# Ledger of designs, part 4: miniprotein binders against a7tqs6

Target 1, 250 residues: a7tqs6
Amino acid sequence: MNEDGSVCNKILIAFQDNDQIANLKESVLGEVFRLDKANTNHDENIIKGLTWSTKYYEVRYDLYVDTFDDFEEWCKDLISSEYDDLREVLSGIIVIDSYTMEKDKIDQNKLLGQLGSVLQDKFFVFMNTNKDISQDVIDELNDDNSMQLTSDSGNSVEIINYHNVSNLKLNQYNEKIGFERVREIIDTCEWSGGHRVQTVEAKADSTDVDLESVFNRLKEARLKYLEIEDEDEREQFALEISNEFAEFLQ

## First folded at step 3 (miniprotein)

Design a14
Fold by ESMFold2-Fast, scan of step 3:
Structure a14 (fold): chain B 250 residues (1-250), chain A 81 residues (1-81)
Amino acid sequence: as target 1 above (250 residues)
Amino acid sequence: MSEKYRLEIEAEDKPGLLERIAKILEEHGVEIERIKVRTKDGETTATIELEVTVPDERTLWKILRELFRIEGVIRVKVEEL
C-alpha cells in the first residue's frame, strides 16, 4: 500500500490553452487515467486521492492539471528554482501540445531538452496533437532525443502521438503507441514515497542453489548476528556471510 | 487461490541482503520454490531471482512494497508464472 497521505507521487499534466482543450482533457483523463465526467470534474486543477493499479502493485497519487499559453515561458518557470519543490514530488510530466518542425519558430526540441535535463528520475511525455506527424517520424524523433539527453545526463523526453490515424495498437517495431504507451510508461515509472524502482534486467552470470542449504545458512547467520553487540563486528560478519553464500553458489 | 510468480531483484550487494529478503518472504507466509543469484564480475550489484508461491495478489503487493524499502534495492521485476 501507499503511505497514508503521501505528498509525493504527483503527475503533472499540462495542456496548451486552445479551442480543443476541453476535448483533449476528456480524452487524456478518460483514456490514460480512467476518469470519466460522471465521477470526476475534468476542469479541476488538482484531482487528489487517485489509485494507480497494475497487476503487480497499487499506489496512491494526485493529478495536477495545468494550462499554458506560451510553452517557452511555462518551461522556463518549471525549470527555475522557484519550482524545485514541485519537481521533487513529481513522478512524471505529460505535456499535450502540437509538435512543430518549423525552424522559424522557437525550437521546441531545445525547450524539451532543457526541461528534460532537470527532470531526474521522472518520466517525461510529450503528447503530440499535430496530425501531420506520422508514427515513423515520431520513432525517429525519439531516437534522436534520447541520444541528445543522455549526453547531458538528463531525462529523455518521449514523444507520443495523440491521434491514432492508422487505428493500430503497435508501431512497426511491435511497440505500444498512443494512450496505451502512456499507460505503460506510468506503469513502469519510479513512484516516490516507497522508493519503487522500475523494470529492467541487468545482464549477469547465473548460479542456481539448493533452497534448504541457503535457508539453513541464513538461519545460522541470523542466530550469530543476534549474538554480536558491536556494530562494526556485525557488519564484518554480514560481509563474510554474503561472501560465503557467493562461494556456496559455486 | 495461490499464484506463482518470478521476482527479479537488482540491488547493491550489501551485507545481509539475502537475509532481509528471506525474512520478508517468511513473515508473509510465502513459499519460496527457487533462488538464483547472479553477479557481474567487477560490479557492486547482484540480481536475485526468486520463484515464489503467494496466497493472493494482495500479499504479493505487500512483499513488493517491503522489498522496495530495503536499502540498496535498485529495481524489481515481477512475472506471473
Scores: ipSAE 0.000, ipTM 0.197, lowest interface PAE 15.6, mean pLDDT 69

Design a15
Fold by ESMFold2-Fast, scan of step 3:
Structure a15 (fold): chain B 250 residues (1-250), chain A 80 residues (1-80)
Amino acid sequence: as target 1 above (250 residues)
Amino acid sequence: MSEKYRLEIEAEDKPGLLWRILRILFEHGVEIRIKVRTKDGETTATIELEVTVPDEETLEKIIEELEKIEGVISVEVEEL
């Protein structure tokens, strides 16, 4: 924490300004961030001093709530140098809008790609409010998005349906969907402030295998491995990581 | 442009062997998502990985290097 009580970790959530915005704010803030109705005031731009808790860690964050009329202009603003300070403190972004499949509309995918290019090391979620787009289509779009980017081009957006019209809990790949998928992304994100406090359960419960924490550890291990110049130190580090992951294989 | 593949690796359940597998992936700079499916008794394990590679040539090279590791029994590939 800074001495003025502000936190380094921020999440930006942005809603399209339409006649459903009040319902969307209540629903998304309630389901994803577990905020009650008193804390989901539609006139508030910043919700401060929130705690994100998993069974493995706790971290403090602020939630920035934004609204836009024109998605293209909003993207241009966020990408601009005027917003450098904001982007630096963000751990991730969630956009709530209608995903379009129409060819004659603004190329939404181009805007999402441009925004993704400046959100390296940050999560990027697009929550689709278009009821006409099924889960199978969402699964295909997410596969296409990841395949269009090179490994070093920045973050790809993940598209998640707001409406669960098929009443599914998991997709065809046995993966979480909807609000629970958004929470999973936040659980495993790279918090910008880097100040995670491990819970007692994480320290005491060495028998539970959490594939998400294994995945996060692997990401960190990969970065450290590439930074080691000494070959003997690199081999020793790799053996230590291998031993750590062997404990997780079940 | 990148391509996603699922690798299913059956191998001896040894820490040193897992390190050799991870080393190959790290050296090629590919993005990895681990999904551990099954442990086949006390001596072997099946490791499921989702990898993002820049091209098919990189994937072929990775598979060839993985198959050369002593203790790797099989490598199966599925396009995603």
Scores: ipSAE 0.000, ipTM 0.234, lowest interface PAE 14.3, mean pLDDT 69

Design a16
Fold by ESMFold2-Fast, scan of step 3:
Structure a16 (fold): chain B 250 residues (1-250), chain A 80 residues (1-80)
Amino acid sequence: as target 1 above (250 residues)
Amino acid sequence: MSEKYRLEIEAEDKPGLLLRIARILWRHGVEIRIKVRTKDGETTATIELEVTVPDEETLEKIIEELEKIEGVISVEVEEL
């Protein structure tokens, strides 16, 4: 049990119980948590005494590894008062399952929204194993979720593709994807009692550059991208990003 | 009640830096004002932000995410 002032926190990772689960556990635990197969035991539901280390801090944590056959039933259990104590000790949750868009089966998005509402102060990642869902679709879904977060609607889930079918390094916004994105989310989560170091440097003299220079910098970036890739879609997209950025600053 | 802070970011002037900063701020739904300063003869830019956040926890998360951006050297915080 964590005591007052403890630096230890918990992360829950839950896998759909299917014929790929052994491979998924090996790859996800290995890539995200840097755990070798020798460090994981199928007989153990809890991996204790792990260290999460970044350039800016270190914290100790325990990893809970769960499995489910029915996602809806698992969600109902986790939301219930019976699991209130578990939810309170979690820093975040990662679910590995196939994301579905079939309207007549399950309102999966509704379940994710309900979980998100209960887990608003914790990170919530859904790793999608459905190969039919492209990175562009994932980007769109996550943009919708980000907008809802600003309204305190309770939908804080981020959807991340497990498969990298197109062998991409970054998404269209030059952001991390896949396992690297999951690690970035964990890097920035709220750890209770963690050691943190922030670097502050002395101010130096500089030329003031206002909103006009921000526009000029974005245009220069667009021109450089066009020289490197020679793609019409990239040019149009860069203009949209520039306009959206300018509106946000206002 | 919302709190206001001034953030001063020192970073290498690389393509996409401003977009990455903007996305972090958008993700947290904070109100911002931005100024960019570039040192003469240097490849380093200083970015000054005024942010309005709902709580100190949100501010800490924003600072941590900004510090993770490739090319960010330092983030200085001042309560307004």
Scores: ipSAE 0.000, ipTM 0.134, lowest interface PAE 13.4, mean pLDDT 66

Design a4
Fold by ESMFold2-Fast, scan of step 3:
Formats: C-alpha cells, sequence, structure tokens
Structure a4 (fold): chain B 250 residues (1-250), chain A 81 residues (1-81)
C-alpha cells in the first residue's frame, strides 16, 4: 500500500538562511536529486512524487525543503514530541550549514549527537559549507563519529564537504566524497516498505506512458492476432492495433 | 535455450511501421520485455528500443533479416544482454 502516495519515504533537507541559500539550493537539489532549476526558484517547501532509482531498485519519495536561522532552535523543534510524526516518516535528513571547530562557539557536535539519537535507522548527513575544513579533517571527524556509535542501533551523522577545494574524486581511503557520497548514502538507506527491483520496468524519459498497461494490451493483441484464421482479417486487425499504439507511443 | 537481447531500430515515422516490426517479433515467438519509442520534435524518424527474449540465436538472425527488409527501416542494432 505504501508504493504510491506513501506516508513514509520522506527526505528532509534543511538550509541555513544566508546570502548563499539560493545558490546552495540550486546546487544541492540539482546535483543530489537531479531537479531542474525551475523547481528550486519558487520557495517550494514540499516536492512530491519523486523517484529514486538505482541499479537494484526503484522507490517513490517526497522531498521536504526547510530553512533555519538558528540551528540550535531548529534542532530543539525537530527533537520535540511535536515532530514525532514527521521523524517517523523520514528516511533521512540532510543539513546544509557551516561546520565550526571554534572553542568559544556552541558545541555543534552536541546538537548533532542529540539529533542523531532520535533518528534511529535513518541517514543523517551534515553538508559542511566551511571552506577552511579540509577533506582529511572531515575523514577524521567521521571516523570519530563512527567509533562513538559502532555498537549502537542509533544513527551516525556523516559530515560531507560541500566545497571540493582540492578537486578530488575520492578521499584518502578511496571513498566517494561530495555530492556523489550523498547519493551513495541515499542509495543504501533503509527505505520503508522495501524496494521494487528495477529489472525490466521503465527507464523511459517519457513520463506519460504506463508501459505495464501497454505490455498487457500488446499481449492481448498478440493472442487475438494468432487466433484469426483469415489473412485479410488478420491484416486489418494489425492496422487497427498499430493505430492504437501509435497514439500512446510518441 | 532462451537468450535476452536489446534491439535498437531507427525507422521512418510512418503509419503501421511499428506494428510491422512488432508483428515479425510475435510471429517468431519472441517475448517483448521492454519497449521505448523516441520521436524528436521536427524529426521524421523514430527510434524504437526493445528488450526481447528469443528462443535461440538462429531465430534472432531471421528476425534481424526480416526487420531489415521492411521499407522505412533505416537501421537495426543488436546488443546481447
Amino acid sequence: as target 1 above (250 residues)
Amino acid sequence: MSEKYRLEIEAEDKPGLLWRILRILFEHGVEIERIKVRTKDGETTATIELEVTVPDEETLEKIIEELEKIEGVISVEVEEL
């Protein structure tokens, strides 16, 4: 029942409200979710009916786009009981903000840990916009986060650099980085209701044709064609079927 | 034993041509697992992509020969899956 218009399979993406937010939305939604620029310009809070496709499966999902001024207030709201229903339907969360190592600022890691504790079996990505943090530092932070949660069934936050200052394709451990790493995390997340195996169904760019219905009618047409004994009637039927399918397959 | 192939057919966008192509497949006992038809605005040709299961390689050779004989078929490309 959850395959179409599902109450599950939501991804929440939240952006820090700053002077770069329009560029960040365009880049992240375009590179990670393959969305057109037109979808990112209209302050759209919910994008419904998206399809996530991999070599092994296809699943329907919705994207919730949020904005925050104060990350601490936003975390407190999301952790609160008021948002229990929202958290239950999420497959994961992506936060886009500047990561800080400054000792005199609020311990951002404490907030990330608190948020992670309520996101059981959901992915949690923090996309860092701070250009001063190198990939080596990110790798070390992720190793520390993983070590803290290795024996727990809870969620581990993964910090991913938005900026690829060194123009690298892989990190020092031959792992994907940047937008490609975010896509890899989504590819391997635990979707609600399981996966539909993408074996023979539409990789079609055409959005208007239900290929399963077309195949079923084609099979019926074949059986009926084989049943016709008269050559002239068979030829007439062939023309009728050709015209029917030509109207649907542009 | 049954084998899977991808057929890519470039053809003139003429009435009845798609059915002539499909008819040859049906007559040879081919199972069509996937079909995609592409036509670009302003073009007089269509690209028909089919994923098919054929009984054997001999049947595939006959199908390709028959498809190439259809007036309005420009090219037939075959890929083993």
Scores: ipSAE 0.000, ipTM 0.267, lowest interface PAE 12.3, mean pLDDT 70

Design a5
Fold by ESMFold2-Fast, scan of step 3:
Structure a5 (fold): chain B 250 residues (1-250), chain A 81 residues (1-81)
Amino acid sequence: as target 1 above (250 residues)
Amino acid sequence: MSEKYRLEIEAEDKPGLLLRIFRILWEHGVEIERIKVRTKDGETTATIELEVTVPDEETLEKIIEELEKIEGVISVEVEEL
């Protein structure tokens, strides 16, 4: 279970201190972490002994809840050597604030880039509360960030809209958005120092995260397999997929 | 009607075992709902637990027969869900 030498990972969630903060805390803690205000004091800075469960693993974590007035000063503090110990134990960070497209203000993107550079191997989510930014714009921003990460520029932030103005569950690329995307990021993060209860049952060469990826890929391959009407082509495709998956299963 | 089953496969832990199992299920159009693989420290045996949806009972019988023919498979246990 979660006892007997299990190590808790930490997630840091930070909110802009504004008149909406109580509503944002209730919504985000409730929707992302399944924490009800009746069962959890949302005004506490540390919520301990939480469990994150997926189909493949279970891990214990603590949630650190922070508030900031000045995002630039908060970023500078978190990047500083004073917070080295905190950053070391984090599995990831979620910032809830208004994303700005105005270049005449403090360069928010520069701050996000600087913070991302010290969060190597940690997830980094920015939940945008600005209703004027559409999902299409968010998709484009994230595509740019992903390309920079692929170019070995370091760990990049993923920007996710808090408001779902179009009431969509998926974006134009058939990818999850909103709170469900945040949960997906947490599901697949590297839980450093955590004890995964289900590793006794699932000791595969792949990690629990890799197993989910392999499983999803197999489902996609099956759909393609079913559309092939020629038996010889079907057998050839089966061999190709089997060979491809050998790298995951060995 | 499509039916859901739990398959528990005990086998020698040889490279490619999971690949052979996945291939058989995939070729017969079986929908895999859940997969768990258990290995014991110091043992050469693995237990693979699968929750699957099969198109019909005839397909279930075929896949069980093919799984039992895999070299190193010790047993295949089936439970209707």
Scores: ipSAE 0.000, ipTM 0.294, lowest interface PAE 11.5, mean pLDDT 69

Design a6
Fold by ESMFold2-Fast, scan of step 3:
Structure a6 (fold): chain B 250 residues (1-250), chain A 81 residues (1-81)
Amino acid sequence: as target 1 above (250 residues)
Amino acid sequence: MSEKYRLEIEAEDKPGLLFRIALILYEHGVEIERIKVRTKDGETTATIELEVTVPDEETLEKIIEELEKIEGVISVEVEEL
């Protein structure tokens, strides 16, 4: 239970340390988190006591701002037991770096997959600064990552382009892109410390559930269901999972 | 050879309906690509939209029949994608 003045919700945002980092910090923190330049101090690694507000709720959170020069070493550290306490309180992670498809270099996709495996109940965004990667390519990568239930190595990361060279608000599938997509992901995340619900009774419009979380739970249930050989035990398991699933959908 | 369809299921808002629906699809080797759930004011009904890949038309007919037999399912509509 968090009371007044206590915050357990955190978002980790990590930037590749390059000559553009000051500009990237200013634009990302400004556009995604609505922070003014006065609030974005280069010497501050943690920005505390921020409020995330939507039509339906408000929650207090801290923003942990990190930098890395070696993405593999950074991933290794974050996955390690030394960072268990941090990962536990995270609602999600945003990485800002250049996305690459070159196979002769260290495979970024392998590292992103390894990170995703320790972030099962957290959002994971990779904000791509490589302007040579088109929105169509990003759309295909994200569809493959989020919609595959049959792959054992399914990746939970969502890749979002930093550069909007076409000045589009929506992609070809009529979905949000860029900073607005990042905000949408944060709006719908499962806050680790919970949130204050400001419910207006008689909502008229539909609400999309977190599709990835639903799919992950269904995949786990399917795998266990297939391991049960006795039909009576399978029916009992289905009933038990149905009860848990009903709680998830509420 | 496989075909992609959209299933739109109107159902009473009962515990575990979404899982029961998904379970029928998995039993028939149907791949679920997308799920969306909408609830209406008054909590009486929910609309479940699924995009699925089926191995053949016979499997599609079988799953529709089984989905319609679930207690609380009101209607199942199919659209070929």
Scores: ipSAE 0.012, ipTM 0.311, lowest interface PAE 8.7, mean pLDDT 69

Design a7
Fold by ESMFold2-Fast, scan of step 3:
Structure a7 (fold): chain B 250 residues (1-250), chain A 81 residues (1-81)
Amino acid sequence: as target 1 above (250 residues)
Amino acid sequence: MSEKYRLEIEAEDKPGLLRRILYILMRHGVEIERIKVRTKDGETTATIELEVTVPDEETLEKIIEELEKIEGVISVEVEEL
């Protein structure tokens, strides 16, 4: 084949290998990805052909499930050139581990910053399993004034609590938390293999038209237009596409 | 270094005009991030707002020049995002 037979969109989820890992896998894969227990027990390293569906789009993806004993060693491996191919196909990464500011070897925040710098244009979620860290503290850590040990990287890690001890539905800023926040991040991510639907705003008082469908086709057509090498064919294609869309919009 | 711009086109509300605008954008390989079309009851003009990503300023300048040449286009305003 010209390309790997797997789908182009991939998400990497990595768990700390501890005595709670089986419970964490069941909970996270079930709540975030809505996988039943049978799916979570098979293909521990890769779950293929999953569908992510929102009210705006549907996309196929593969889920890579990894485990690590040493977060520093895992980060060094993922950042290395040996994993360049993997990083390019990822739409995002979710790490499940205990968040700490204690320094035993290397600063955890420094590792998160280094990893974030090579994951530009990809979502990066750290699901904290440390029960001692309250939602208010998480809110502060995600605030620009409390976190950010990285130099202008553009994509910072978002820390989300795994445990919801206070049974909160929203944080102090009326934002989603926990598993629902993770799903929201995935819903709005830039899928690496394309097929991301753009949200279209319509203020046409006299036109009852689905501009989202038109816009999605324009995105698709643009990618195809750029693949055409013959100038005459490109111009003919652009004319045909623009005519089709103008007729739809009246 | 891609750059984002907001284009606001005021034009006569007549058939074929939107087709010409879309053709120019497509021809230059512009990525359209958002589109809004506004018409007011009783007006003969429409306002088309576009958020676009262009690879460089030279491409943007060519697009603006071509849009301004369309019969029925009243004005084209550009704002860097």
Scores: ipSAE 0.005, ipTM 0.373, lowest interface PAE 10.4, mean pLDDT 69

Design a8
Fold by ESMFold2-Fast, scan of step 3:
Structure a8 (fold): chain B 250 residues (1-250), chain A 81 residues (1-81)
Amino acid sequence: as target 1 above (250 residues)
Amino acid sequence: MSEKYRLEIEAEDKPGLLRRIWLILLRHGVEIERIKVRTKDGETTATIELEVTVPDEETLEKIIEELEKIEGVISVEVEEL
């Protein structure tokens, strides 16, 4: 593994091949990755040498842009041992497709669970293009995100609406939605060989690695809080985390 | 972009008060960068200083309103960082 970030740190983004794919690619690549069409002219749908920057760090990554006609077949291929090398270098996956709410079509949720099981320590986003699914429904689907669509010890998928039909900036829990939520997930993912690089007057602080870890821990603490059903345990957890973060951050 | 603020909460020195404050901040998607609790010998109150990053000013307003409703909270002062 090279520690320059060029060997690992790949993001796979996969689109359902439909009449809207050109518009979806333009919107998602533009809004999430801040890319103009001029930046995306690679013939093999691989965009190399991109930089992801936050106030705490900068890392280099490559974007793999894929398409599928049959989601089940695509999932089976990606899960297979033939794609072990690809999965190892991924920081995360974003799938853009229509989410199915029909109870008798359990297959999509099963596929998402199976895919999640091979994406350990990687982010997994499903960007829903079905405009009939409201933000409230998405919130409910994500409320039990620890085991909702992932069995075993794999990652849970997070479902995010592509369409903002109600023009909301935040959901009912004051959480980011849409493209801004996707960016927040990427901001807090675990990059390989990442390091802080800033165009500020002074060079990066020696605590940059700690700041990145704190950012990830805050996301985990929030998710764990939502998973705790017992009121007393939730309050005890909040107190323990509060004391830990105060000591850790100071 | 998100904004940074310092919150100074004066409250009765009671077990569980910090827990309630944390729950409010957690619900509103707040990042806590620092927490400092001060008490003075002979006083029945504690001062809790928090440095926080909030998504927007509307979220900050809601947090202040909810903190002021906590039994034992005496005052909440806000400073933009």
Scores: ipSAE 0.000, ipTM 0.202, lowest interface PAE 12.0, mean pLDDT 70

Design a9
Fold by ESMFold2-Fast, scan of step 3:
Structure a9 (fold): chain B 250 residues (1-250), chain A 81 residues (1-81)
Amino acid sequence: as target 1 above (250 residues)
Amino acid sequence: MSEKYRLEIEAEDKPGLLLRIARILWRHGVEIERIKVRTKDGETTATIELEVTVPDEETLEKIIEELEKIEGVISVEVEEL
């Protein structure tokens, strides 16, 4: 962050070069970033000066739009030292491609793991264009990835279906899916250049905490608290969360 | 109709205080619109600012009473938005 107040966060979105790329760009940029057709040029690789707004903050960001023919080659380039400067300013990455369930699954998952290892503090979304993969399968893949993260061998990638064949708004766990899930991930990401609190008054000689992190955790804690039927278990959960929130008051 | 208020809570910096505050709000069906926590050098206290939506004034009065009873809460101030 430079002292003159110019904060620039960047999101990289990369599309597999195929016969659907024009339609995918229009759809994803329109639905996720709210860009209209007039503002989305197929030949424009960088869209600058965009604003991401939530109830809690507002940030300015740039969107880098990339295309690849060979996903393995693209991953190797992005991981390399030549792209250190780019990775440093990224808040996250979205890859749009077909997820493989059969041949080359091991290779694709290996590449996603390798890329995820250099994106540890950034969001990483893989938007699957393979229409044959159902929402239930996506839920299982993401659950497996989450479990593996606790063993230090997991991937930081979240797989999200581009196609909504069953016209669902939420998955089996009442979680957002599709473009709305992508927006939720961006809403809650740790922006590389930081974010500004949208409606909070600044007081002299005070230390602010990250409002987005505290608010999201409180929402999560509320939902879990309401689901606990046993009185003793509720009290134990409350103690655990209380200890967690103590870290925000420093 | 529901109404919006700003609550400013001055409290001792003790573990679990934020959750105790949130728990009272949850019990009364209050929606938390925003939250900000501030600490000052040389003080052992924190100021917690909440923007909340409550269903009625009676619920607000009960919430303020319960918040004031929390161990470590020094003061609760309210402003109608």
Scores: ipSAE 0.000, ipTM 0.215, lowest interface PAE 13.3, mean pLDDT 69

Design h3
Fold by ESMFold2-Fast, scan of step 3:
Structure h3 (fold): chain B 250 residues (1-250), chain A 82 residues (1-82)
Amino acid sequence: as target 1 above (250 residues)
Amino acid sequence: MSEKTETVTLKIEGMDSPEDAWRVLRALFELPGVERVKVDLEKGEATIEFDEDRTSLEELKKAVEEALKDLGFTVTATLVEE
């Protein structure tokens, strides 16, 4: 009721319930979300009023923290129609669990594929706690997932190792790994409206305010465009928005 | 080192859509010993990388034919790559 009426911009984090969960919550919430245990109760199921800040923008978001014993039942619940409202407000999801290399037990990979198919235009990260899986194997799994014919942005899961045994910041392809890769995914995700454009040297004047308004309007227009079901209406809307902001797009 | 892999390409009839290609890909990836699967809808082909220590080409081909038959697809040719 207070500051804004937006119900969007939620991130769901789900942990496997095991004897290491307290340590995993401390590490993930601390390293990815900068939430110190001294100042934030990691046992809360909903942590509200957080700010995600980059050099280029700020957005307010909430964290939903969940726990599961049975990954299959948890996935069935999340993909069910009972959770449609939750999925619609998510910017993305992070699952923290042990990735299995047992090919006879490939239900996990099947479930990840099914879950990914209902998270269109959302980020989907699986943070692997199995220390026996090397970075090279993770790189190959992610390459394989991206090569599926039905995979697109928001449909593919990205597998990221929780354990960094080699203490490296980059993989063999000079790409970020670990917690910094998770942050990079969040930095570039498609947030819903209600965010502001940042500048390095902000001066409060009419020009700066106009720039922020233009940026926010363009982001809102993109989200509305994706919600239009009729193809002809969508094409017309795209033309209207292009014309409205043509002077700002060089 | 401890793992030995082999690649096989199968010619598959009945794939007419991306959804068909996805069903084939998922069905093949579920099979024991399968490490990777790639599906080419335009060529009508699936390429499988498998662990020779966990399955054989003969055993894998039989499992593929059974899995795909249940989904309405037919394997028409096999090409083996080292």
Scores: ipSAE 0.000, ipTM 0.090, lowest interface PAE 20.5, mean pLDDT 70

Design h4
Fold by ESMFold2-Fast, scan of step 3:
Structure h4 (fold): chain B 250 residues (1-250), chain A 82 residues (1-82)
Amino acid sequence: as target 1 above (250 residues)
Amino acid sequence: MSEKTETVTLKIEGMDSPEDALRVARALWRLPGVERVKVDLEKGEATIEFDEDRTSLEELKKAVEEALKDLGFTVTATLVEE
C-alpha cells in the first residue's frame, strides 16, 4: 500500500559524472530540495525521509541519486524491464546534463523521447548545463515538446536551464525558470497518496526546522554511538534515541 | 529428461527501496538456473522460477542476504507458496 508513501513517492536525480558533479549536486540538492551538506550527506545514493511542503499539502518522499557516464546506456537501462519496479514508484525524474543540438552526436532528443514514453504520469525534467543554449531557445524547445506529446502516448520532457546568465526571474512569457520552475513542477506532480492539505504557511517553516533537527540529531547520535565502548551504555543510548525519533515520526 | 522448474516466494525484511529491490533481483538473476524473478517491494517479497537441478532455495536465500549485506540487512523469513 502507498498509504504512507513508504514504497512510492521517489524522485530520481541523475547527474552526468564529470568534474563538475560535486558542485552540481550541492547546487541542485540545495536549491531545489533545500538540503545543505551541513544537514545531509550528498555522497549517499539514497536520501530518505524527506518532507515536501507547499501552501496546500505535505508529503513524505525519498531522493534517489544516480550518476552516468554514457547517457544512452543509462537510458537503455532505465527503460529496460529490470527497472519496471523503480519506474512504478517514481513521482518523477530530473536529469542534469549538457543539452546539445549537434547532429553528429547521439540524438539526445530521440533518447529523451524514448525515456519519456515509459514515464507516463510522472514528471520529466532535463536540467541543461550548456551555457550556449539561451532561455529563448529553451522556451521554443519546450513548446515543440508539448506539441509532440499530443500525438504520442508518453510524457514530454521539460528542459530547464541550470545557468541563469541573464539573472532573470521569469521568461518572456512570465513563467518561472531555473530552480524555481523545477520546484513548481514538483509542487504540482501526482504524488501517490499520503499527502495532507496544510491550512497555514508557517507549517512549512516548522517542517523544515523539524527535518533539520532530526538529521542533525541523527548525525550526533551516530557519532556518539560509535564512541561508546560499553555494550550496556550503547544499548541504553540506542533506546533513548529511538524514543526521541519515534515522537517526531508520529 | 527435462529439468525440474519450481516457483518460490521469499519474504525479505530490510528491503525498503526500489534500489534494494533491483539489487535483490539482479543477485537472484545472476544465479545459474534462475528463469524468472519478480520483486514486490510493497509486500517485501521476491518470487523466483528456478531449475532445482542447477540451484537451490538455500542459494537463493544466500544471494539475497549477500545483496543487502553492505546495507546491514538480512533475510529473516522464507515463505513457500504453491
Scores: ipSAE 0.000, ipTM 0.081, lowest interface PAE 24.2, mean pLDDT 68

